# VH-VL binders against o60147: the designs that were tried, part 317

Target 1, 175 residues: o60147
Amino acid sequence: MLEKNKYLYIFRHIQTNQVLLSQGNVLKKTALFQLPYPLQKPVAPNGMRPAKLRKDHWVPLLKVEFPNESMFQSVFMQLLNYRKYRSVQPLTSDLLKLPIPVRRRKIMRQEVPNTIADLADILNKEKFPENSVRLQLSDKSDSEYADWPPSVQIDSEEIKLSRGFREKTTVDEAR
Key: E = the ipSAE of ESMFold2; O = the ipSAE of OpenDDE; V2 = 0.75 times the mean of E and O plus 0.25 times the DockQ between their complexes.

## First folded at step 15 (VH-VL)

Design kd30 (framework fv_dargistotug; at its last look DockQ between E and O 0.15; V2 from the best seeds 0.00; counts 0 for: pae E 13.4 > 2, placed apart)
Fold by OpenDDE, look of step 16:
Structure kd30 (fold): chain C 175 residues (1-175), chain A 120 residues (1-120), chain B 106 residues (1-106)
Amino acid sequence: as target 1 above (175 residues)
Amino acid sequence: QVQLVQSGSELKKPGASVKVSCKASGYTFRSYGMNWVRQAPGQGLEWMGWINTYTGEPTYAQGFTGRFVFSLDTSVSTAYLQISSLKAEDTAVYYCARGTVYLSYGFDSWGQGTLVTVSS
Amino acid sequence: DIQLTQSPSFLSASVGDRVTITCRASQDISSYLAWYQQKPGKAPKLLIYDASTLESGVPSRFSGSGSGTEFTLTISSLQPEDFATYYCQQDYEYPTFGGGTKVEIK
């Protein structure tokens, strides 16, 4: 039995550059729970979990196609782990010297490159078959944030930016 | 094949504690989240929460905070549900079910369920 | 919380019948809906996820359709082993289940 291809969409917040992982090309509310839960309910500009999902605030960053569910599931969970790990790390003295808003902005700006680097690192460790993982980016230059293993084939075509979702295509129907 | 095997039925008195186990096999344990679902006798299904099997982070549904604790022993691919200060209304079948809540594959594998009966 | 309303709650049918169960969501959940079958004394079994994707190993007589707020589970030709209770479940938010539909033999 052949497994269907599985798709990972990574979205970024247009203001904070926070990152959400999504199986689907339409974000669901549970995706927000990937972000740190503050003591108080802040809005997205605070660099924490928004109270509500504003789909129009999120745009696709990249799309990853995996050959099977097992690979997808593994990478997905590992990405979450990398994020969690970073969130619990002590802040550097340099960051602590900055005003809180500036500090938060600086941290948030790193989420996109960090997530891309995490993905590459995970894929490097997994040693998937050559060209078995297809990567499509909204901005091709984002691929430069990491060294990609031979398992990754970078698509020459950039994904279209659409807030909150990507248009469903035939291939996306098999997620 | 994927299997989730839960511990046996429990009979407890009010105020006691119970710990239900769910042992996973046939797949990479940390690649899939584990959910807990409650079903009172003759009633429907109720999602209690889930635990991220990679990070160990539990998330509890509303109504299942405080007395309910999700935990893991990854060395034996086992998830646990502990209920403290048991009440009669806790009488139900408790299921573990594989699935990551951030994804939309449904709960594709279930334990056989553990009946917990709370009676004086 | 998102509420799922199933209809009907009870359904009497005969072997060979076409059976349709509906699930209505209190808000738009896109395609984030699953269907389960549960037999007495057994754990639920996943039938369909993402509104219309058939789970591996599930007979093709089962199908799901719908998006947004209205969803349907269809059994094209009811078999003896299909008499059970069926539940819809959304995962747009944290999971919630419908009230269930018991399919009984007529």
Scores: ipSAE 0.865, ipTM 0.934, lowest interface PAE 0.5, mean pLDDT 92
Fold by ESMFold2, look of step 16:
Structure kd30 (fold): chain C 175 residues (1-175), chain A 120 residues (1-120), chain B 106 residues (1-106)
Amino acid sequence: as target 1 above (175 residues)
Amino acid sequence: QVQLVQSGSELKKPGASVKVSCKASGYTFRSYGMNWVRQAPGQGLEWMGWINTYTGEPTYAQGFTGRFVFSLDTSVSTAYLQISSLKAEDTAVYYCARGTVYLSYGFDSWGQGTLVTVSS
Amino acid sequence: DIQLTQSPSFLSASVGDRVTITCRASQDISSYLAWYQQKPGKAPKLLIYDASTLESGVPSRFSGSGSGTEFTLTISSLQPEDFATYYCQQDYEYPTFGGGTKVEIK
């Protein structure tokens, strides 16, 4: 059905733990542009983008239902800004001492906890009504990466769809 | 309506400097990167680099790291290209072109171009 | 750097002709290719991005295809306003442009 989007979908790469943000329950190949350019200068954090979207390599991390589209859009844009800010920060001396492949892997492994913390930070500074933001995780222990405001209701049921956020009933009746 | 309006043509002598402006309107300036593209007379397009309009950090293509400086004034949604120690080979039209810092959907909006002529 | 080679560098065609321009990348760039049209004295205009997606306002006679290392721009029925120079551009990494293809009236 045609409804204004109020859902945030976040995916995790099964091997690298990189994170992609999505307005829809299916990743578009252009989502890869959220990741750094591949084959970038040796000393830059860029170049961690896979050459193609392998949809079978991206699994649900979490889903957020907002009260309305305006709140969704505000949070989505802020999450993108947090990622941009982090992507252009100078690397620490400790990271710079690592070989480039090791450095990239260490940075990528922080994307899940960083994204979850960013989301919580945004939600803590926004004044949403109590229990108005429904958060569902694929792994409930991931909620421990952050302190959540009273506006967030963490769903007791984990996301059980291992092949994405697809719903059983409506999206593809012909196939 | 997205618009990029560049400053007017410049005639310069070798060794001088020039600063080209690119004023943006019709969109959120800090959400899209600004690229600079050079086109010498009768030649093709050459990407010079881009500037992250959110952070102000420039990135220069190989061959454009010395005499070329990208900068911003976000309070007036304007990007700048400064070229120092001008050479005859710098004679070209210089374009600004909009791109996103995270998503690349091509350069979907271009300035009208600024002709810089360097002759003695 | 990723090099883009356009073919042909020049072609002559009549109104109504089907025109095909190719762009070959020096390495796999997935679908990260855009096409631009440039008329004399004017800025380039984005026609196609992501190899095959038409930019808004571009006539449907333009189409793009390809992935990996070989890409094509096709004009299904050439119109008088289509005589221009066409450039491909990748942004798989730092952007580079092809050398251009000039399309002239035969």
Scores: ipSAE 0.006, ipTM 0.489, lowest interface PAE 13.4, mean pLDDT 81
Fold by ESMFold2-Fast, scan of step 15:
Structure kd30 (fold): chain C 175 residues (1-175), chain A 120 residues (1-120), chain B 106 residues (1-106)
Amino acid sequence: as target 1 above (175 residues)
Amino acid sequence: QVQLVQSGSELKKPGASVKVSCKASGYTFRSYGMNWVRQAPGQGLEWMGWINTYTGEPTYAQGFTGRFVFSLDTSVSTAYLQISSLKAEDTAVYYCARGTVYLSYGFDSWGQGTLVTVSS
Amino acid sequence: DIQLTQSPSFLSASVGDRVTITCRASQDISSYLAWYQQKPGKAPKLLIYDASTLESGVPSRFSGSGSGTEFTLTISSLQPEDFATYYCQQDYEYPTFGGGTKVEIK
């Protein structure tokens, strides 16, 4: 009997810097429903906002190894909650002065530093054992967006993806 | 250990409403999503949708919009399925099942099922 | 929606037999497939997830294989307790189940 995988992968969009959370190094179409601003126009039965998954447009931002599945699941759900919380906050007057497309680009650009800060905040609150959480970053300087707890060990090893990761989808989820 | 306990069977007339409960124990309720799955008599399994137990946001599969409502009471670790304007075709066993749709661990814990019978 | 087709719909086998059930997806779902066992009057039980990962507590006689559009569940030596209906389920997109395969012991 094998234990379930305890890895969190976070990907960023190469153009928009939007982020997606994943259990593994391959993205599922359902991951797109994490996005508040779909990459393509909303065209869906029942009012859902689908987006076409272009796996080649997403690159790894970071990978986290947790001591067990329960800790992984908790952190994953809390990251989704932080993202939801940020999406419903009142916009500042400065943002409201901007045209919608410009405003969206500015908000999306901040998802990388915001997600890193949110991850660190969650890990600081959870009080995991010292050096029990292993963090790998594609760009080590991104670790500077947050103060990390003693539970986190930052690994210098580069994140490696499987050969099949960048498969392209041939149809929009709305289709 | 992880347990999901559902409310008892219901016998309803067409046009009535029903609310099925699913009480979770043995794990942190908000850390795992909750799914609803239906099985009509003698038929297979049909995914109805899920609710994000942390945010409270429901997502419904095509065919389950309108009359079906997923909700939560986080204070008692309970998820609810409400069906309004019941039709005979709603006769089925309704299951709650633990799983986060963004993750691929399968639905690793299930309620015992609630039989809802709709007849005149 | 992604459609899953299971074959056969019904299977009779003897204790000790090697049994295989096939699940075919209408499009490439990578490895995002799970298998469930359902006994009469009971809730389904997860057997395998991510195509080939055995769930904790499930006997080692159960195994899963495949990727893309074709998947199999194998029971290496059928036991009396394995009388049940088996379902595949994808979660590459929003979840859908196959039609089920009923395994009856001869």
Scores: ipSAE 0.549, ipTM 0.811, lowest interface PAE 2.3, mean pLDDT 85
ESMFold2 (binder alone), look of step 16: mean pLDDT 93; pTM 0.953

Design kd4 (framework fv_dargistotug)
Fold by ESMFold2-Fast, scan of step 15:
Structure kd4 (fold): chain C 175 residues (1-175), chain A 120 residues (1-120), chain B 106 residues (1-106)
Amino acid sequence: as target 1 above (175 residues)
Amino acid sequence: QVQLVQSGSELKKPGASVKVSCKASGYTFRTYGMNWVRQAPGQGLEWMGWINTYTGEPTYAQGFTGRFVFSLDTSVSTAYLQISSLKAEDTAVYYCARGTQYLSYGFDSWGQGTLVTVSS
Amino acid sequence: DIQLTQSPSFLSASVGDRVTITCRASQDISSYLAWYQQKPGKAPKLLIYDASTLESGVPSRFSGSGSGTEFTLTISSLQPEDFATYYCQQDYEYPTFGGGTKVEIK
């Protein structure tokens, strides 16, 4: 078997801090379906999910390397399940007291801490070998949103935002 | 084992309505999205849209807005496709297919298909 | 939407032959491509996803390769049960299928 799909690429919106998960180092346009916020019963209000994907507005948050594809798929699907669970929960009373624009901004801003906490929760529940899961962040301080299990190794080198999840080649520089 | 079982074939006159069911078993229904795919006689596969089984949110491909409705009954792990004001061009085999909630990793399980024939 | 063009639309081959089917996308879809097999009167069956990952239970004679705009499905040693139509499918945007390649065994 080819061990191609063992990386999880996580992006954040540069202005809103909304988060998109990706199985590849390039966001696909359908990734926007991950953004159902905020939901109003019975119909979600249009305004939190962009009409189209603008790739220049999404930057790397973190990259996770798993030992194999099976572990990648398990964690990826669990993260998607955590996200959809969060999206349908009733808003807290504190949030409901805020004006709609302020409320939306606070909800969106929490996606980065929530995603990191959810990832750590999943990894703490799974039994992975020591130092088998490698984490590379754009901002290492984001790792402080969670307590990591012994299976996680955090890379000392941060992701260069100017290159996204891909190293520049001479061909890319010519563009 | 994952299984999707669809309702039987239908013969309808133009202007009638039809409701096709797709009953899922062997997995937690709300963890995967349900896609609908059409295949006209002698033609290729055409994606119609999907429904998020956790939220109930349907998404339709451009050619399938209006007369086509996706719905769910989560209590019996069943997805439905309703077609109103049937036209001869709606004659096709309609498939339900399981995918991830965000259209990743292909459709790994398919119903057996439901033939809908629209003729006078 | 994204257009997928398959070639050839039809081929005839003998048991034991190596068969190659190509799928070309109208724009870069990275690796977001799947391959399906459909036998007459049956539902499609997923063979390969993410361009090159073999689905569980699919024989190892099937393989996929490619990225960006050009993708290939290969059957290394054709068997009688491989008589079928093969489809590529992308989900980089709303899903679209290629036109299909019908494989007939001589």
Scores: ipSAE 0.070, ipTM 0.672, lowest interface PAE 5.6, mean pLDDT 84

Design kd5 (framework fv_dargistotug)
Fold by ESMFold2-Fast, scan of step 15:
Structure kd5 (fold): chain C 175 residues (1-175), chain A 120 residues (1-120), chain B 106 residues (1-106)
Amino acid sequence: as target 1 above (175 residues)
Amino acid sequence: QVQLVQSGSELKKPGASVKVSCKASGYTFRSYYMNWVRQAPGQGLEWMGWINTYTGEPTYAQGFTGRFVFSLDTSVSTAYLQISSLKAEDTAVYYCARGTQYLSYGFDSWGQGTLVTVSS
Amino acid sequence: DIQLTQSPSFLSASVGDRVTITCRASQDISSYLAWYQQKPGKAPKLLIYDASTLESGVPSRFSGSGSGTEFTLTISSLQPEDFATYYCQQDYEYPTFGGGTKVEIK
């Protein structure tokens, strides 16, 4: 049997630079629960987080192709854990000197370089086979936020997004 | 082997409260959300909500706010569902089921269910 | 919330038959759909996730297909142990289940 390919999609918010992780090329509404800084206050009676997902406000940042589902799941979970860990660390004295709105914008803008650095760190620790992981970036200069291990091939191919169901052959191949 | 073991059946009068437990074993408890699903006699499945086992934050589906409380005891890898001010329409089998936090891997392990009967 | 409509609600079939069950979503849910089997008196069992990925330990006669709003569960050769109610479930938004399809063997 051939190994199944799995894809990690990472999206960034066009205004805040906040990042969302997705197992598919379509964001689901509950992905908004990943955000440390909610885009909107909870409005539901039970305090549910996502008030609204504006798909047109999120653009692909990068796509990672793994040789199998186990590697994908491991990296995905580790990225979520890195992000959680960052959210509970004390703010640096440099950040505490800034007015609150400026501080929050600076923290949010760092999510892209932080996520890319975290991804590279995880891939460096995991010791995957040479050239087994394919990385596609919307902006190739973003690869400069990290040093990549020999397991990673960087590709400049356009990131494909799902167009909705018409036929099996026209949907996103990432599964 | 992943297992979710729920507490035994309960017979309650209207207005009483009940607390159902779901004890997890065979995996890292904090790595998966715990879902609660209800099934009234002869009816289909209803998602009630989930609890983030890492943060302890619950999310309730519409219709399950107010009287329903999700909680955890991470020291014993157990999730709880408490229902207060029981009504006859709460009569159902209540299931716990583990899910992945942000991945669409389905609910791949379920408790055996706890029958809660509310009658006077 | 997202509504899932299953059809048929009930069917009877002979051992060896190909059985298909459909699930329609009220809005595009991409591939974020799972299928479950529930036998009388038992908890549901995951069969398929991400629309078409077979869960470990599930017989290969079960398969899932579709994306967007139209999904199908197929049992290629029905066995006696396949007597059950089948449910689709989405998690594109907060999870919701279809109404179920009861399969009886003639």
Scores: ipSAE 0.014, ipTM 0.617, lowest interface PAE 7.5, mean pLDDT 82

Design kd6 (framework fv_dargistotug)
Fold by ESMFold2-Fast, scan of step 15:
Structure kd6 (fold): chain C 175 residues (1-175), chain A 120 residues (1-120), chain B 106 residues (1-106)
Amino acid sequence: as target 1 above (175 residues)
Amino acid sequence: QVQLVQSGSELKKPGASVKVSCKASGYTFRSYWMNWVRQAPGQGLEWMGWINTYTGEPTYAQGFTGRFVFSLDTSVSTAYLQISSLKAEDTAVYYCARGTQYLSYGFDSWGQGTLVTVSS
Amino acid sequence: DIQLTQSPSFLSASVGDRVTITCRASQDISSYLAWYQQKPGKAPKLLIYDASTLESGVPSRFSGSGSGTEFTLTISSLQPEDFATYYCQQDYEYPTFGGGTKVEIK
């Protein structure tokens, strides 16, 4: 029968450089709960409604194809755990000396290098077969943020998104 | 094998409290968030909310704030739904179901349901 | 909240018939739509997720299609065990269910 998802998509925000993980080539609105610094305040009581998702503001960073769903699930969960770990670490005294908006921008700009490094670290700790994991990058130079294990095959093919990913424009989203 | 086992049916008087349990087995409890779904007699399915099994943080749907409390005991892989100040309109079958906020695999495993009847 | 409207609410069909159930969303939910089967006295069973992906162990006569705001569940050749209520469910935002479609076999 068909496997459940074996693909991991990672997206970057074009303005803030924040990162979102997705099981498919389309971001669902609840993915915004991954962000430690939300793009907008929730509009509903108790934070029930996440910030508005603007599809035109997110571009693919990378796509990973795993041999099976179990390997995908393991890596995806570990990557979320790494991001949670980073979010609870104490800020350095140098960062604390910066005004809050400057501090946030500096932290957000590091999410792409940090996510790539975390992904590579997880893949290095796992014992996957040689060339069993396919990594596609939108920008080849992003592979330089980490050392990759023999299990990873890196290619530079264009990342294909679903037809509906960018179906709403910035103007349509603002309306 | 993945299994969600819920506590047995409850018959309560108005104003009482009830605590429904949902014990998970066959998978890593923290990897899937737990959803609660209500179904009143002869009615459709109604999502009540979910609880993040990693952090313990609950999220409630509109209409299920105040009297409804989601909680966990991760040491025994069990999720709980507590309803306080029971009213007749709370009479329903309550289901737990696993899913995730970040992945969309559907709710691929469900508890058998717990019937809560509120009558005087 | 994203509202899901199912049609029809009720249908009666013969064994071997092709049955189609429609689910319409109040806004674009991409492909984040699942279908469930519920038999009397039982918990719902996942049939399809991500609009068109068949859950493991589900008979091939079930199929899903659609994206955006209009989705369809099809049973290509109705069997006696398919007597049930069917629900669509979105998880693009906080989950919501459609009102259900009761399928009666005569």
Scores: ipSAE 0.007, ipTM 0.564, lowest interface PAE 9.1, mean pLDDT 82

Design kd7 (framework fv_dargistotug)
Fold by ESMFold2-Fast, scan of step 15:
Structure kd7 (fold): chain C 175 residues (1-175), chain A 120 residues (1-120), chain B 106 residues (1-106)
Amino acid sequence: as target 1 above (175 residues)
Amino acid sequence: QVQLVQSGSELKKPGASVKVSCKASGYTFRSWGMNWVRQAPGQGLEWMGWINTYTGEPTYAQGFTGRFVFSLDTSVSTAYLQISSLKAEDTAVYYCARGTQYLSYGFDSWGQGTLVTVSS
Amino acid sequence: DIQLTQSPSFLSASVGDRVTITCRASQDISSYLAWYQQKPGKAPKLLIYDASTLESGVPSRFSGSGSGTEFTLTISSLQPEDFATYYCQQDYEYPTFGGGTKVEIK
């Protein structure tokens, strides 16, 4: 029987720092439903529809390798839940003092550190085997947003892709 | 065990309104989106849209704006589809189906379907 | 909308036959395609998601392949319970379904 590893692909928007999660190395257009703030106007000239996905505006943030589907699903769903929880919390008084466009930019800029911190929190709470989860980052300094559990191994090699992962879906045949 | 249970069949006159329910059990209702899919007699499947069960925000496919309304009652883990100003072409089996826009996992659980018949 | 074209619309087969159903997308959808089985009077059942991943509890005689614009569902050895209508579905954009393929006993 073939054993398969699963990958979580995380993308970052080049201007807003908003984050998208993906099960594949190619972003699907409906991934934009993850975002609390639209990248474009909510109402299009031809009626209401999601903002267009511009692939050249999204770059890799990090890639997480899990040894099985179950671990991948658990972590992915928990990350989505953390993000939704954050989106409905009351804003701090400091943020409420800012003009709406400035407030939104400040909140969006926090998505990268928040996502990385949330990922680490989830992995710390789960009881995964030592060195069972591999992280590969585009910028290793982003790992400093969190303290990682013993289950996590950070890859010494950074992701070199500048416009998405654009790699084949990889099946690991290791026994 | 994940289960979606829909309300019973409806026979309506043109111009009437109908409200179909879909009660979920066996999972955390607010963690999964709910989709609505229509199937006219002898025809294929049509995706109508989805509702975000956490926020309550609906998204409709182009052919299903206006007369169709998706809503929730999270206290009883139930999703609703309301169709106003019924027309003969609305005659179909309506399915609710669990899914998410974030993962390409398909619709892994479906209600049994509700037949809505519109006739004069 | 992304259009999905299934072929054939209808096929007649015998128990033990290898059955192949094709789904073609009007644009590149990567691997974001699922396959469903629907028996008369019943709701559809998910068979395969992400083009080639078998849903839990689905028999191994079912397999999916393809990426981009051309996808295939294969039943390696048709069983009596497999006589049904099969649908492909993409979720790269707003979900759309293929027209379906009815598999009947010969």
Scores: ipSAE 0.207, ipTM 0.721, lowest interface PAE 4.5, mean pLDDT 84

Design kd8 (framework fv_dargistotug)
Fold by ESMFold2-Fast, scan of step 15:
Structure kd8 (fold): chain C 175 residues (1-175), chain A 120 residues (1-120), chain B 106 residues (1-106)
Amino acid sequence: as target 1 above (175 residues)
Amino acid sequence: QVQLVQSGSELKKPGASVKVSCKASGYTFRSYGMNWVRQAPGQGLEWMGWINPYTGEPTYAQGFTGRFVFSLDTSVSTAYLQISSLKAEDTAVYYCARGTQYLSYGFDSWGQGTLVTVSS
Amino acid sequence: DIQLTQSPSFLSASVGDRVTITCRASQDISSYLAWYQQKPGKAPKLLIYDASTLESGVPSRFSGSGSGTEFTLTISSLQPEDFATYYCQQDYEYPTFGGGTKVEIK
């Protein structure tokens, strides 16, 4: 059981920029429930089944370390709620002007800036101690999607995409 | 340990309503679909539908629309099946089962079943 | 709906026998098939998913094979605890179950 955890692992899709949240450093197929049905590639002919999880198509976006499990659970649940709320909102007039394929790509690509903005909003709302929450990003420029509270410390070292969220192995180093 | 614990057996008159509960423990409730499966006495298994605990959206199989309602209370990790206007042909054991239409992993955990008997 | 037809509906077998149960789908379901065991008065137990992947804790005497429209569950050496009803189930479309195969003592 990985329920008692202080780390939130956030992945993005390499093509679509869709975001998946994980309590562990490896994605589980159940994470696909986070994706809105209308934006997922269906597997079944009737379109009722979303796309299979292709682990090699998902790369680290950021890793968040919380001071304790209670803070992790609070932020994680709020972030899921923000994403659920966004998925049911009406489309803006700007998006409605775009052809369906272009509109879909733009909505999907917005998941990264939206997730980062939502995370920052939640952390600004909470009264966490100064420098108690650590962020490590794969691309530091993604931190510019939001204004961060004093509780957040951004790691100077970026996540190396070749390693994902895992430690180096003999195979990874030899490659 | 993943557990699904269902409410006890029910004996109802035709036209009454019944609400069966299925309390989940040992896993993240929002991450797995909850399915309902019916088995009439001496008969096989019949999938009734599922509810997505992340979105709250129910999906009903053909033949289980109208009188059947799937719902959730995520605060207590419990799924519910309500059957209104009970008929004799609703007599069956009702199972909740963890799984998802999105994953080809089958239903890997089942409740113990709730016998609903509809008799005059 | 996708129909699943199990054969046979009933079989008698002895301990140590090799038992084979087949499940045929009315259309191609790729590998989206699971097998369950149900004992009288009990909930079904998942044995195999994705046509051939054995669920954790299930004895190695159980195996699944097939793809497309024809699938097989095999018990290589039947044990006393294996006398039960077995069901196949697809989740390629809305889930449906086969009619079941009752395995009982000769």
Scores: ipSAE 0.000, ipTM 0.477, lowest interface PAE 13.6, mean pLDDT 81

